# Designs tried in a protein design chat: VHH binders against a6qnr0. Part 31

Target 1, 346 residues: a6qnr0
Amino acid sequence: MRLVHLDLKGAPPKVCYLSEIFPLFRALGANGILIEYEDMFPYEGHLRLLRAKHAYSPSEIKEILHLATLNELEVIPLVQTFGHMEFVLKHEALAHLREVARFPNTLNPHKEESLALVTAMIDQVMELHPGARWFHVGCDEVYYLGEGETSRQWLQQEPNSKAKLCLSHMEAVASHMRARYPTTTPLMWDDMLRDIPEDQLSGSRVPQLVEPVLWDYGADLDLHGKALLVEKYRKSGFSWLWAASAFKGATGVNQSLTPIEHHLRNHLQWLQVAGSVPADTLRGIILTGWQRYDHFSVLCELLPVGIPSLAVCLQALLHGDFAENVKARVENFLGISSLEEMSFRR

## First folded at step 6 (VHH; framework vhh_7ubx_2)

Design s82
Fold by ESMFold2-Fast, scan of step 6:
Structure s82 (fold): chain B 346 residues (1-346), chain A 121 residues (1-121)
Amino acid sequence: as target 1 above (346 residues)
Amino acid sequence: QVQLVESGGGLVQPGGSLRLSCAASGFTFSSYAMTWVRQAPGKGPEWIATIYHGGSTMYADSTKGRFTISRDNAKNTLYLQMTSLKPEDTALYYCARGYYRGSGYWPFDYRGPGTQVTVSS
């Protein structure tokens, strides 16, 4: 699969804009979207405090899903359940669920209320995404894990470790999904799994429950290192893996490469990784479109500016290369005479 | 175990220069992108610069032209050369393994304890 990631933090695209963009995604070769709602999801009831003032309504979510269906785009929702929980844990009512009281990043995995919170979030999102085949539970960049007082005391007991603590929470979240939504497969970012030994991974239930998403946004990838990591995951019991690239990134760009060149090289490198691993290993690739660090940037401008990069990257993936004929096809889709015109639009 | 240890911080006058170093151990340094992040008193973390394993670099707008990120893979060391320092550059500077995705706070699996940079007269 080729999924376009929509990062909706701060300024979600209007539904009318998505009605124009989804047909373009399909035309460029995308066959799915990964939607990271954060506070833009219309949480209700005891979770109403999590939604932003300008969040989508339930009817708007249903319209977005209808538009995806019309354009043959598989929808995978993403809910952070461990790290990147600032939009949740910033609230005074939920601050007691922080791993470290001072930092709203990471959920305390020792509290049963933590699991109740994130599973309630998952359940409300699933209510509006009936029939989702995959659901991304985040679990990336779980900072300060192990640094809370409860965790520090727990870690002093053998055979406890940070890896066991991490895997335990991941297993609990994924087990909830598998039990309640048996046709939905949880995905998670792989960074918290990368340095866990094969024996410890295979000793957990995580490989049976989850498909990991291996992410790397660089112009040059460690191809050998990626192949070894894939082999470790397969030997650990993971059935399928995903790759994740980026079609737009954080503020700033490499001085030696234009933004489009950087992202194109990233995708060509992932194609080399895909070619070096056994068949039936990778489900697909997620083209991530992360929000800029500057929260004052107008997000609706980022998608139009990112479209040339997305077009280049999707077409390179679809055709397996970016030769002159593929470049000409992209220029035709964008209605431009040369990609050089778009290299200077930021 | 993965370890990152920053050094080179200190007190410097406005307009001055300072070079930060980060010694890495416990992983194949050459295989990872490396990042510098800072946190000023009372503020959240701010991404500064990333260098990929192939040598390509990315910078925050606040530091472009003033800061230079570099690496020495033979020494497992990351550097940040800072010039034209301003009082607003005063912060605890951390090195971290990985990319900055434009997400909140610490988006990295490992970071060092930090080195303090104070810019004042």
Scores: ipSAE 0.000, ipTM 0.238, lowest interface PAE 15.2, mean pLDDT 83

Design s83
Fold by ESMFold2-Fast, scan of step 6:
Structure s83 (fold): chain B 346 residues (1-346), chain A 121 residues (1-121)
Amino acid sequence: as target 1 above (346 residues)
Amino acid sequence: QVQLVESGGGLVQPGGSLRLSCAASGFTFSSYAMTWVRQAPGKGPEWIATIYYGGSTMYADSTKGRFTISRDNAKNTLYLQMTSLKPEDTALYYCARGYYRGSGYWPFDYRGPGTQVTVSS
């Protein structure tokens, strides 16, 4: 699969914008979307406090799903369940669920209320995505894990470890999904799993419950290292893996590479990785489109900034290369005379 | 109390080398990924390299092949070995606790005050 990631933090694109963009995604070679709603999802009842005032309505979510179906795009929703929980844990009513009182990033995995909260979020999102074959539960960048008072006390007891704590919460969330939604497979970002030894991973139930998403946004990947990491995951019991690249995001100004060249090279490197691992290992690749935030920023739209990079990257993946004929095809899709017009050297 | 203190910066000629150090205290250093970030005058922060608690590394394209990130968990110290330095590498370099995946969001809870690197003749 080739999924386009939609990062909806801060402001949702209008449904009419998505009606224009989804046909373009399909035309460029995408066959799915990963939707990261955050506070843009219309949470209800006791979770209504999580909803931004300009969040989508339930009818708007249903319209988005209808548009995806019309354009043959598989929808995978994403709900953060461990790290990146600021939109949840910033609320005073939920601050007691923080791992560290001063920081709203990480959910305290020791509290029964923590699991009840994130499973309720999953359940409300699933209610509006009843046909989802995959569901992404996040679990990336779990900063501060182990630094809360409860965790520090727990970690002093043998044989407890940060890896065990991490895997325990992941297992609880994934077990809820498999039990309640038996036709839906949970996905997780792999960064919290990378440094866990094979024997600890295989000793948990996590490999039987989830499909990890290996991410790397660099222009030069450690191909041998990626192959070894894939082998570790397979030997740990994971059945399928996903790759994740980036078509936009924070990249330093490189005197040698434009942003489009950086992202194109990232995708060509992932093709090399895919060719070096056993068949039936990777389900697909997720092209991530992260949004930048700061106090005065408005979220970047895909048009006009992200679409040229997305077109280049999707077409390179579809054709296995970015030769002159593929470049000409992208220029034709975008209605431009030269792709170089859309890139910056500094 | 978490503290990160960088050292090793200075003035260097183009093509030269410097080794930056970051001394960490107040937390279990070996349990965290550690990152180097730089910020040039008038520009936003640029991620340079991350080393995970297991030792795996990631680099920005602008520095890959020229910079090497490493750590010494026994000494609670993070390093950045810089070679083939260019005028464009001139910036304040600081270490941060945590990792970065290119998301554009900077969730680092702690960073040092930085050490200035100036590359000019």
Scores: ipSAE 0.000, ipTM 0.188, lowest interface PAE 16.4, mean pLDDT 84

Design s84
Fold by ESMFold2-Fast, scan of step 6:
Structure s84 (fold): chain B 346 residues (1-346), chain A 121 residues (1-121)
Amino acid sequence: as target 1 above (346 residues)
Amino acid sequence: QVQLVESGGGLVQPGGSLRLSCAASGFTFSSYAMTWVRQAPGKGPEWIATIYPGGSTMYADSTKGRFTISRDNAKNTLYLQMTSLKPEDTALYYCARGYYRGSGYWPFDYRGPGTQVTVSS
């Protein structure tokens, strides 16, 4: 599969705009979307405090799903359940669930209320995504894990470790999903799994519950290292894996490459990784579109400014390369005479 | 076990230079992007620079032209060469493993305890 990631954190597209870009995604070669709602999801009841003022309504979510169906785009919702929980843990009422009191990033995995919170979030999102085949539970960049008072005390006992703590929470979340939604497979970002030894991974139930998403946004990938990591995950018991690249979200200037060249090289490198692993290993590639960190950025940090890069990257994935004929097709599709002109203006 | 240990911080005059080092262990250093992040007194963490396994680099606008990130894969060591230091560069500097995704807060799976840089006349 080729999924376009929509990061809705700061500036979510209106439904009418999505009605124009979903056909474009399909035409460019996408066959799914990974939608990261964050506070744009219309949480209700005891979770209403998580909803931003400009969040989508339930009827708008249903319209988005209908538009995806019309354009043959598989929808995978993403809910962060461990790291990147600032939109949840910034609230005073939920601050007691932080791993470290001064940082709203990471959920305390020792509290029963933590699991109750994230499973309630999953359940509300699943209510509006009936029949989702995959659901992404996040679990990337779980900073400060092990640094809370409860975790430090727990870690003093054998055989406890940070890896065991991490895997226990992941297992609890994924087990909830498998039990309640038996036709839905949980996905998670792989960075918290990368350095866990094979025997510890296989000793957990995580490989039987989830499909990990291996992410790397660099222009120069360690191709051999990626193949070894894939092999480790397969030996640990994971059945399927996903790759993740980026079509936007570069925060600085690469010394050697333009932004479009950087993202194109990233995708070509992932194609080489895919070619080096056994068939039936990778489900697909997720093209991530992260929002910029810069809080002084203007409101035009929307998906439209990344569309030329997305077109280049999707077409390279679809055709297996970016030869002159593919480049000409992209230029024609975007209505431009030269991609060099687009790179210059960008 | 993954460990990152920073060194090289200290007190310097405005306009001076410092070279920070980060010793990495417990993982295949050459396979990971590495990042420098700083936290100024009373402020949140700020991303400074990232270097990828292939050697390509990215910098925050506040440090472009003044700071240089580099790595020595044989020594499992990350470096930050700082020049033309300003009082506003005063911060605790951390070494971190991972790519900067534009996530806005401490966006790395492992980090060191940090090394203090103070720029004062």
Scores: ipSAE 0.000, ipTM 0.201, lowest interface PAE 15.3, mean pLDDT 83

Design s85
Fold by ESMFold2-Fast, scan of step 6:
Structure s85 (fold): chain B 346 residues (1-346), chain A 121 residues (1-121)
Amino acid sequence: as target 1 above (346 residues)
Amino acid sequence: QVQLVESGGGLVQPGGSLRLSCAASGFTFSSYAMTWVRQAPGKGPEWIATIYSGGYTMYADSTKGRFTISRDNAKNTLYLQMTSLKPEDTALYYCARGYYRGSGYWPFDYRGPGTQVTVSS
């Protein structure tokens, strides 16, 4: 599969704008969308405090899903359940669920209330996504895990470890999904799994419950290292894996490549990784479109800026390379005479 | 076909203990979260405890510290060890497949016929 990631943080695009770009995604070769809601999801009841003022309504979510269906785009919702919980843990009422009191980014996995909170969030999102085949539960960049008071005391006891703490929470969340939604498979970002030894992964239930998403946004990937990591996950019991690239953002500073060249190179490198692993190992690739935050940042403006890069990257994936005829197709699709024209934009 | 059969209920004095069992069949027991729920006469169901496939446990505030949920995957059996029983614990106790903690309604696809627990002098 080829999924476009929509980061809805801050300023969600209007449904009418999505009605214009979904047909474009399909035409460019996408066959799915990963929607990262954050506070843009219309949480209700005891979770209403998580909803941003400009969040979508339930009817708007249903309209977005209808538009995706019309354009043959599989929808995978994403809800953070461990790291990147700032929109949840910034609230004083929920601050007691922080791993480290000073930092609102990581959920304390020792508290029963923590699991109750994130499973309630999953349940509300699933109510509006009844046909979802996959659901992404996040779990990336779980910073400061193990550094809270409760965790420090727990880690002093044999045979406890940070890996066991991490895997126990992941297993609890994924087990909830599998038990309540047996036709839905949980996805997780893989960074918290990368350094866990094969024997500890195999000893957990995580490989039987989730499909990890291996992400790397660099222009130069460690191809051999990626192949070894895939082999470790396969040996640990994971049946399917996903790759994740980036079509915008995350290029770093002092780049010698243009942003489009950087992202194109990233995708060509992932194609080499895909070619080096056994067939039926990778289910698909997610093209991430992370939103940068600045004063008055607007998602609708960021999406149009990223469209040329997305077109280049999707077409390179679809055709297996980016030769002159593919470049010409992208230029025709975008209504421009040359991709180099984009390098002169402000 | 999925079958869940509870046992171990009975009459017990306040402060006493009981151990409930639930025998499961017709599905891969080790792959599912399992839950204990109770229902007192004339009241809605009350969630008591859940144990996930990996062993992680969750408890209702009313029973935390007094009840212990556990499982034996080799025997396809779920347990609830109850201590310091109170008259308010009197209810029909159900074994259910799945997880519940989000709302006040019954989301489980399968549950047993229940086993009666009566706490009385």
Scores: ipSAE 0.000, ipTM 0.113, lowest interface PAE 18.9, mean pLDDT 83

Design s86
Fold by ESMFold2-Fast, scan of step 6:
Structure s86 (fold): chain B 346 residues (1-346), chain A 121 residues (1-121)
Amino acid sequence: as target 1 above (346 residues)
Amino acid sequence: QVQLVESGGGLVQPGGSLRLSCAASGFTFSSYAMTWVRQAPGKGPEWIATIYSGGTTMYADSTKGRFTISRDNAKNTLYLQMTSLKPEDTALYYCARGYYRGSGYWPFDYRGPGTQVTVSS
């Protein structure tokens, strides 16, 4: 699969704009979307406090899903359940669920109320996504895990470890999803799993419950290192893996490549990784489009900056390379005479 | 139109303190996460600290407890308060627009020219 990631934090696009870009995604070769709602999801009841003032309504969510269906785009919703929980844990009523009191980014995995909170979030999102085959539960960049008072006390006891703490929470979230939604497979970003030894991973139930998403947005990937990491995950018991690339974002403080060139190279490198691992290992690739936190910049990032990059990257993935005929197709699609003209920045 | 201009760098003794400022213009400052990045001679850029639009802060392990990132949205200004400075903190310090997502991805579309911080031996 080829999924386009929609990061809705800070500047969610209007439904009418999505009605224009979903047909474009399909035309470019996408066959799904990963929707990261954050506070734009219309949470209700005891979770109403999580909803932003300008969040989508339930009818707007249904319209977005209808538009996806019309364009043959499979929808995978994403709900953060461990790290990146600022929109949840910033609320005074939920601050007691923080791993570290002064930092609202990480959920305390020791509290039963933490699991109750994130599973309730999952359940409300699933209610509006009937028949979702995959659901992404986040679990990336779990900063300060192990540094809270409860975790420090727990870690003093043998045989407890940060890896065990991390895997325990992941297992609890994924087990809830598998039990309640038996046709839905949880996805997780893989960064918290990368340094966990094979024996600890296979000793947990996580490999039987989730499909990890291996992300790397660099122009040059460590191909050998990726192959070893994939092998570790397969030996640990994971059945399927996903890749994640990026179609927009800066390349660093000192950039030598244009953004389009950087993102194209990232996708070509992932194609090399895919070719070097056994068949039936990678389920698909997620083209991430991380949002800048400016509600006026959505059109600027996606339409004038992101769309040319997305077109180049999706077409390279669809055709397995970016040869002259593929390049000509993208140029024709975008109505430009040369991609070199667009990549040149004064 | 987007512009970021750092100031406040200079020569400081080990154990000293320094406050850096970054004046932003050409965009809605309050809507963006802002980041401090440094680059020492002969090394690649190192992420130091980020402050989200909502006020949440994150720090690199090398600086946690010693550096404090803050912002004044009314003045469109980002700050970095540095204490207990070490020779290893010697670098050109940049402010950048955006949030660091981790290794392999650098989502900063704009950065300033930087301000030099030199911690004497």
Scores: ipSAE 0.000, ipTM 0.127, lowest interface PAE 17.3, mean pLDDT 83

Design s87
Fold by ESMFold2-Fast, scan of step 6:
Structure s87 (fold): chain B 346 residues (1-346), chain A 121 residues (1-121)
Amino acid sequence: as target 1 above (346 residues)
Amino acid sequence: QVQLVESGGGLVQPGGSLRLSCAASGFTFSSYAMTWVRQAPGKGPEWIATIYSGGRTMYDDSTKGRFTISRDNAKNTLYLQMTSLKPEDTALYYCARGYYRGSGYWPFDYRGPGTQVTVSS
């Protein structure tokens, strides 16, 4: 699969704009979307406080799913359940669930209320995505894990470790999904798993519950290292893995135009990785489109700025290379005489 | 308590080289990705490079090939080796705990006071 990631925090596209870009995604070779709603999801009831002022309505979410169906795009929703919880943990009512009191990024995995919170979020999102075959539970960049007072005390006891703490929360979230939604497979970002030894991974239930998404946005990947990491995950019991690249947002904080060559090289390197691992290992690739937002007023990069990069990257993945004929197709599709001219004009 | 202290900045001529250091304390340094960011006068912060706990590195394209990020886990120290310096590299350089992928929030919970790099003839 080739999924386009939509990071909707802060400045989500209007539904009418999505009606224009979903056909474009399909035409460029995408066959799915990973939607990271954040506070743009219309949470209700006791979770209504998580909803941003201009969040989508439930009817708008249903319209988005209808548009995806019309364009043959598989929808995978993403809910952060461990790290990147600022939109949740910034609220005074939920601050007691922080791993570290002064930082709103990471959920305290020791509290039963933490699991109740994130599973309630998952349940509300699933209610509006009843046919989802995959659901991404985040779990990346779990900063400060182990640094809260409860965790520091817990870590002093044998046989406890940060890896065990991390895997325990992941297992709890994924077990909830598997039990309540048996036809939905949880995904998670792999960065918190990378340095965990095979014996610890296989000793947990996480490999039987989730499909990890291996992300790397560099122009030059460590191909041998990636192959070894894939082998470790396979031996740990993971059945399927995903790759994740970037078509924007991973090359510098204040850039408004993505460097197309960087992202193209990233995708060509992932094709090399895919060719070097056993068949039936990688389910697909997620082209991430992270919004670049700085709490200190750095401007958000909107999805439309990344469209030329997305076109280049999707077409390279679809055709297995970026030879002159593929480049010509992209230039024709974008209505430009050369990609060099496009980069210069910006 | 987490602390990051940069050093090594100064005045350097175009085409010159400079090595920045960041001394970290108050946390298990080897368990964290570490990042260099810079801020020029009147501009927002700009990500330069990240080195992950496993040793993998990522660079902003404008500095790739000219700057090298490295770490010494035994000394709890992060480095940035800068070569072929240009006037546009003039900025206050900060080290920060964590890695940046454009994920909607500036995710660096700790950064140092910065060290000034000025590139002029």
Scores: ipSAE 0.000, ipTM 0.194, lowest interface PAE 18.2, mean pLDDT 83

Design s88
Fold by ESMFold2-Fast, scan of step 6:
Structure s88 (fold): chain B 346 residues (1-346), chain A 121 residues (1-121)
Amino acid sequence: as target 1 above (346 residues)
Amino acid sequence: QVQLVESGGGLVQPGGSLRLSCAASGFTFSSYAMTWVRQAPGKGPEWIATIYSGGNTMYADSTKGRFTISRDNAKNTLYLQMTSLKPEDTALYYCARGYYRGSGYWPFDYRGPGTQVTVSS
């Protein structure tokens, strides 16, 4: 699969705008979308405090899903359940669920209430996505895990470790999903798994429950290192893996490449990785489009700025290269005479 | 002051049944998840089942369908009903305050001294 990631943090694009871009995604070769709602999802009841003032309504979510169906785009929702939980843990009522009191980014995995909270979030999102074949539970950049007082005390007991703490929360969340939604497979970002030894991964239930998403947004990937990491995950018991690239953001400190050239190179490098692993290893690639939240940003205009990069990257993935004929096809799709006008060249 | 005291263990033949009890005192029992854990001779602790404060339950794959965890909050008592017992179920069984959420999560600040279950030929 080729998924376009929509980061809705801070303000949602208008549904009428999505009706314009979903057909374009399909025309460029996308066959799904990963929607990261954050505070734009219309949480209700005891979770009502999590929704932003201008969040989508339930009817708007249903309209978005209908538009995706019309354009043959499979929808995968994303709910953060461990790290990146600032929109949840910033609230005074939920601050007691922080792993470290002064940092609102990481959920304390020791509290029954923590699991109840994130599973309730998953359940409300699933209620509006009843046919989802995959559901992304986040779990990336779980900063300060193990640093809270409860975790420090827990880590003093045998046979406890930071890896086991991390895997235990992932297993609890994924087990909830597999039990309640048996036709939905959980996805998670892989960074918290990278440094966990093979024997600890295979000793957990996580490999049987989730499909990890290996992310790297660089123009120069460590191809050998990626192949070794894939092999480690395969040996640990993971059946399927996903790749994640970026079509905007993440240009790094070396600015010798234009943004479009950087992202194109990232995608060509992921094609090299895909070619170096067994055929039934990678289920798909997620083209991430990270947003910087800014209250004054015109969000419906932010994605159009990334469209030329997205077109280049999707077409390169679809055709396996970015030769002159593929470049010409992209220029024709975008109605432009030259990609160089879009800062393609440096 | 927190105390957990198990009872109900004993010698039983394969295919038999036992009901374990754990009497809790010194804390608000109804506010905590409670867990049963066992330890066989020469082995590390193995999680068996958890019952959350809200009543939801979770079981280890080795015991699903054979064991039932329950609680009586009015009596501050945790139970484990064991059926179709096998020789590999032989272990010291103890109750613990807290829940098991997956691999290696042992948040148990208190556990009882245990009650021995022996399943023989």
Scores: ipSAE 0.000, ipTM 0.306, lowest interface PAE 13.2, mean pLDDT 85

Design s89
Fold by ESMFold2-Fast, scan of step 6:
Structure s89 (fold): chain B 346 residues (1-346), chain A 121 residues (1-121)
Amino acid sequence: as target 1 above (346 residues)
Amino acid sequence: QVQLVESGGGLVQPGGSLRLSCAASGFTFSSYAMTWVRQAPGKGPEWIATIYSSGSTMYADSTKGRFTISRDNAKNTLYLQMTSLKPEDTALYYCARGYYRGSGYWPFDYRGPGTQVTVSS
């Protein structure tokens, strides 16, 4: 699969605008979308405090899913369940669920209420996504894990470790998904798994429950390192893996490449990784589009550089390379004489 | 409308050589990566070699140094030059559009009916 990631934090596109961009995604070669709702999801009941003032309504969510279906785009919703929990843990009523009292980033995995909270969030999102084949539970950048008082005391006992603490929460969340939604497979970002040894991963139930998404947004990937990491995950018991690239943002410092060239190179490097791993290993690639905006005059996350970069990257993935004639097709599609001209536009 | 038709297969003795061709029509051949895949009786497809639209090539370890993939964009034709053939190379050889390395993700949307290669004394 080729999924476009929609980061809806802070400024969600209007449904009428999505009706225009979904056909564009399909025309460029996408066959799915990863929707990261955050506070834009219309949480209700005891979770009503989590929704933003301009969050989508339930009927708007249903309309978005209908539009995706019309454009043959598979929808995968994303709900953060461990790290990046600021939109949840910033609320005074939920601050007691923080791993570290000062920081609203990470959920305390020792509290039963923590699991009850994130599974309730998953359940409400799933209620509006009854046909979802995959569901992303986040779990990236779980900063400060192990630094809370409860965790520090727990880590003093028996064979306990930060890896075990991390895996236990991931297992609890994924087990809930598998038990309640047997046709839906949980996904999670892989960064918290990268440094866990094979024997520790194999000792947990996580490999049987989730499909990890390996992300790297660099113009130059460590191809051998990626192949070894994939081998470790497969030997640990993971059945399928996903890759994640970026079509905007994350260009890095000390780069001589334009943003479009950087993102194109990132995708070509992921094609090299895919070519170096065993058959039936990767389900697809997620083209991440991390949102950056300053003012509410921006109605969507598609910047001028976003559309040309997305077109270049999707077409490179679709054709397996970015030769001169594929480049010419993209230039013609975008109505421009040269992609090089776009490198100087703001 | 998209058509891929392989030719050049046959019976050959161990140590022999054979050149396969794939005639493509119904699409802009030069814009696509092209792949050779083989399937032995009772086995799943095995990726052999890919040539990208840029001209860059990739090979399976089992064929590297013995097989050469090439293309002629003016003729819309893909080639596989096989040397030092072994009985283990016996299979139906398919031409396929797109990049295929054993992952079902990449655009491997069309393949030909195949041409049989039998390596036997």
Scores: ipSAE 0.000, ipTM 0.196, lowest interface PAE 17.1, mean pLDDT 83

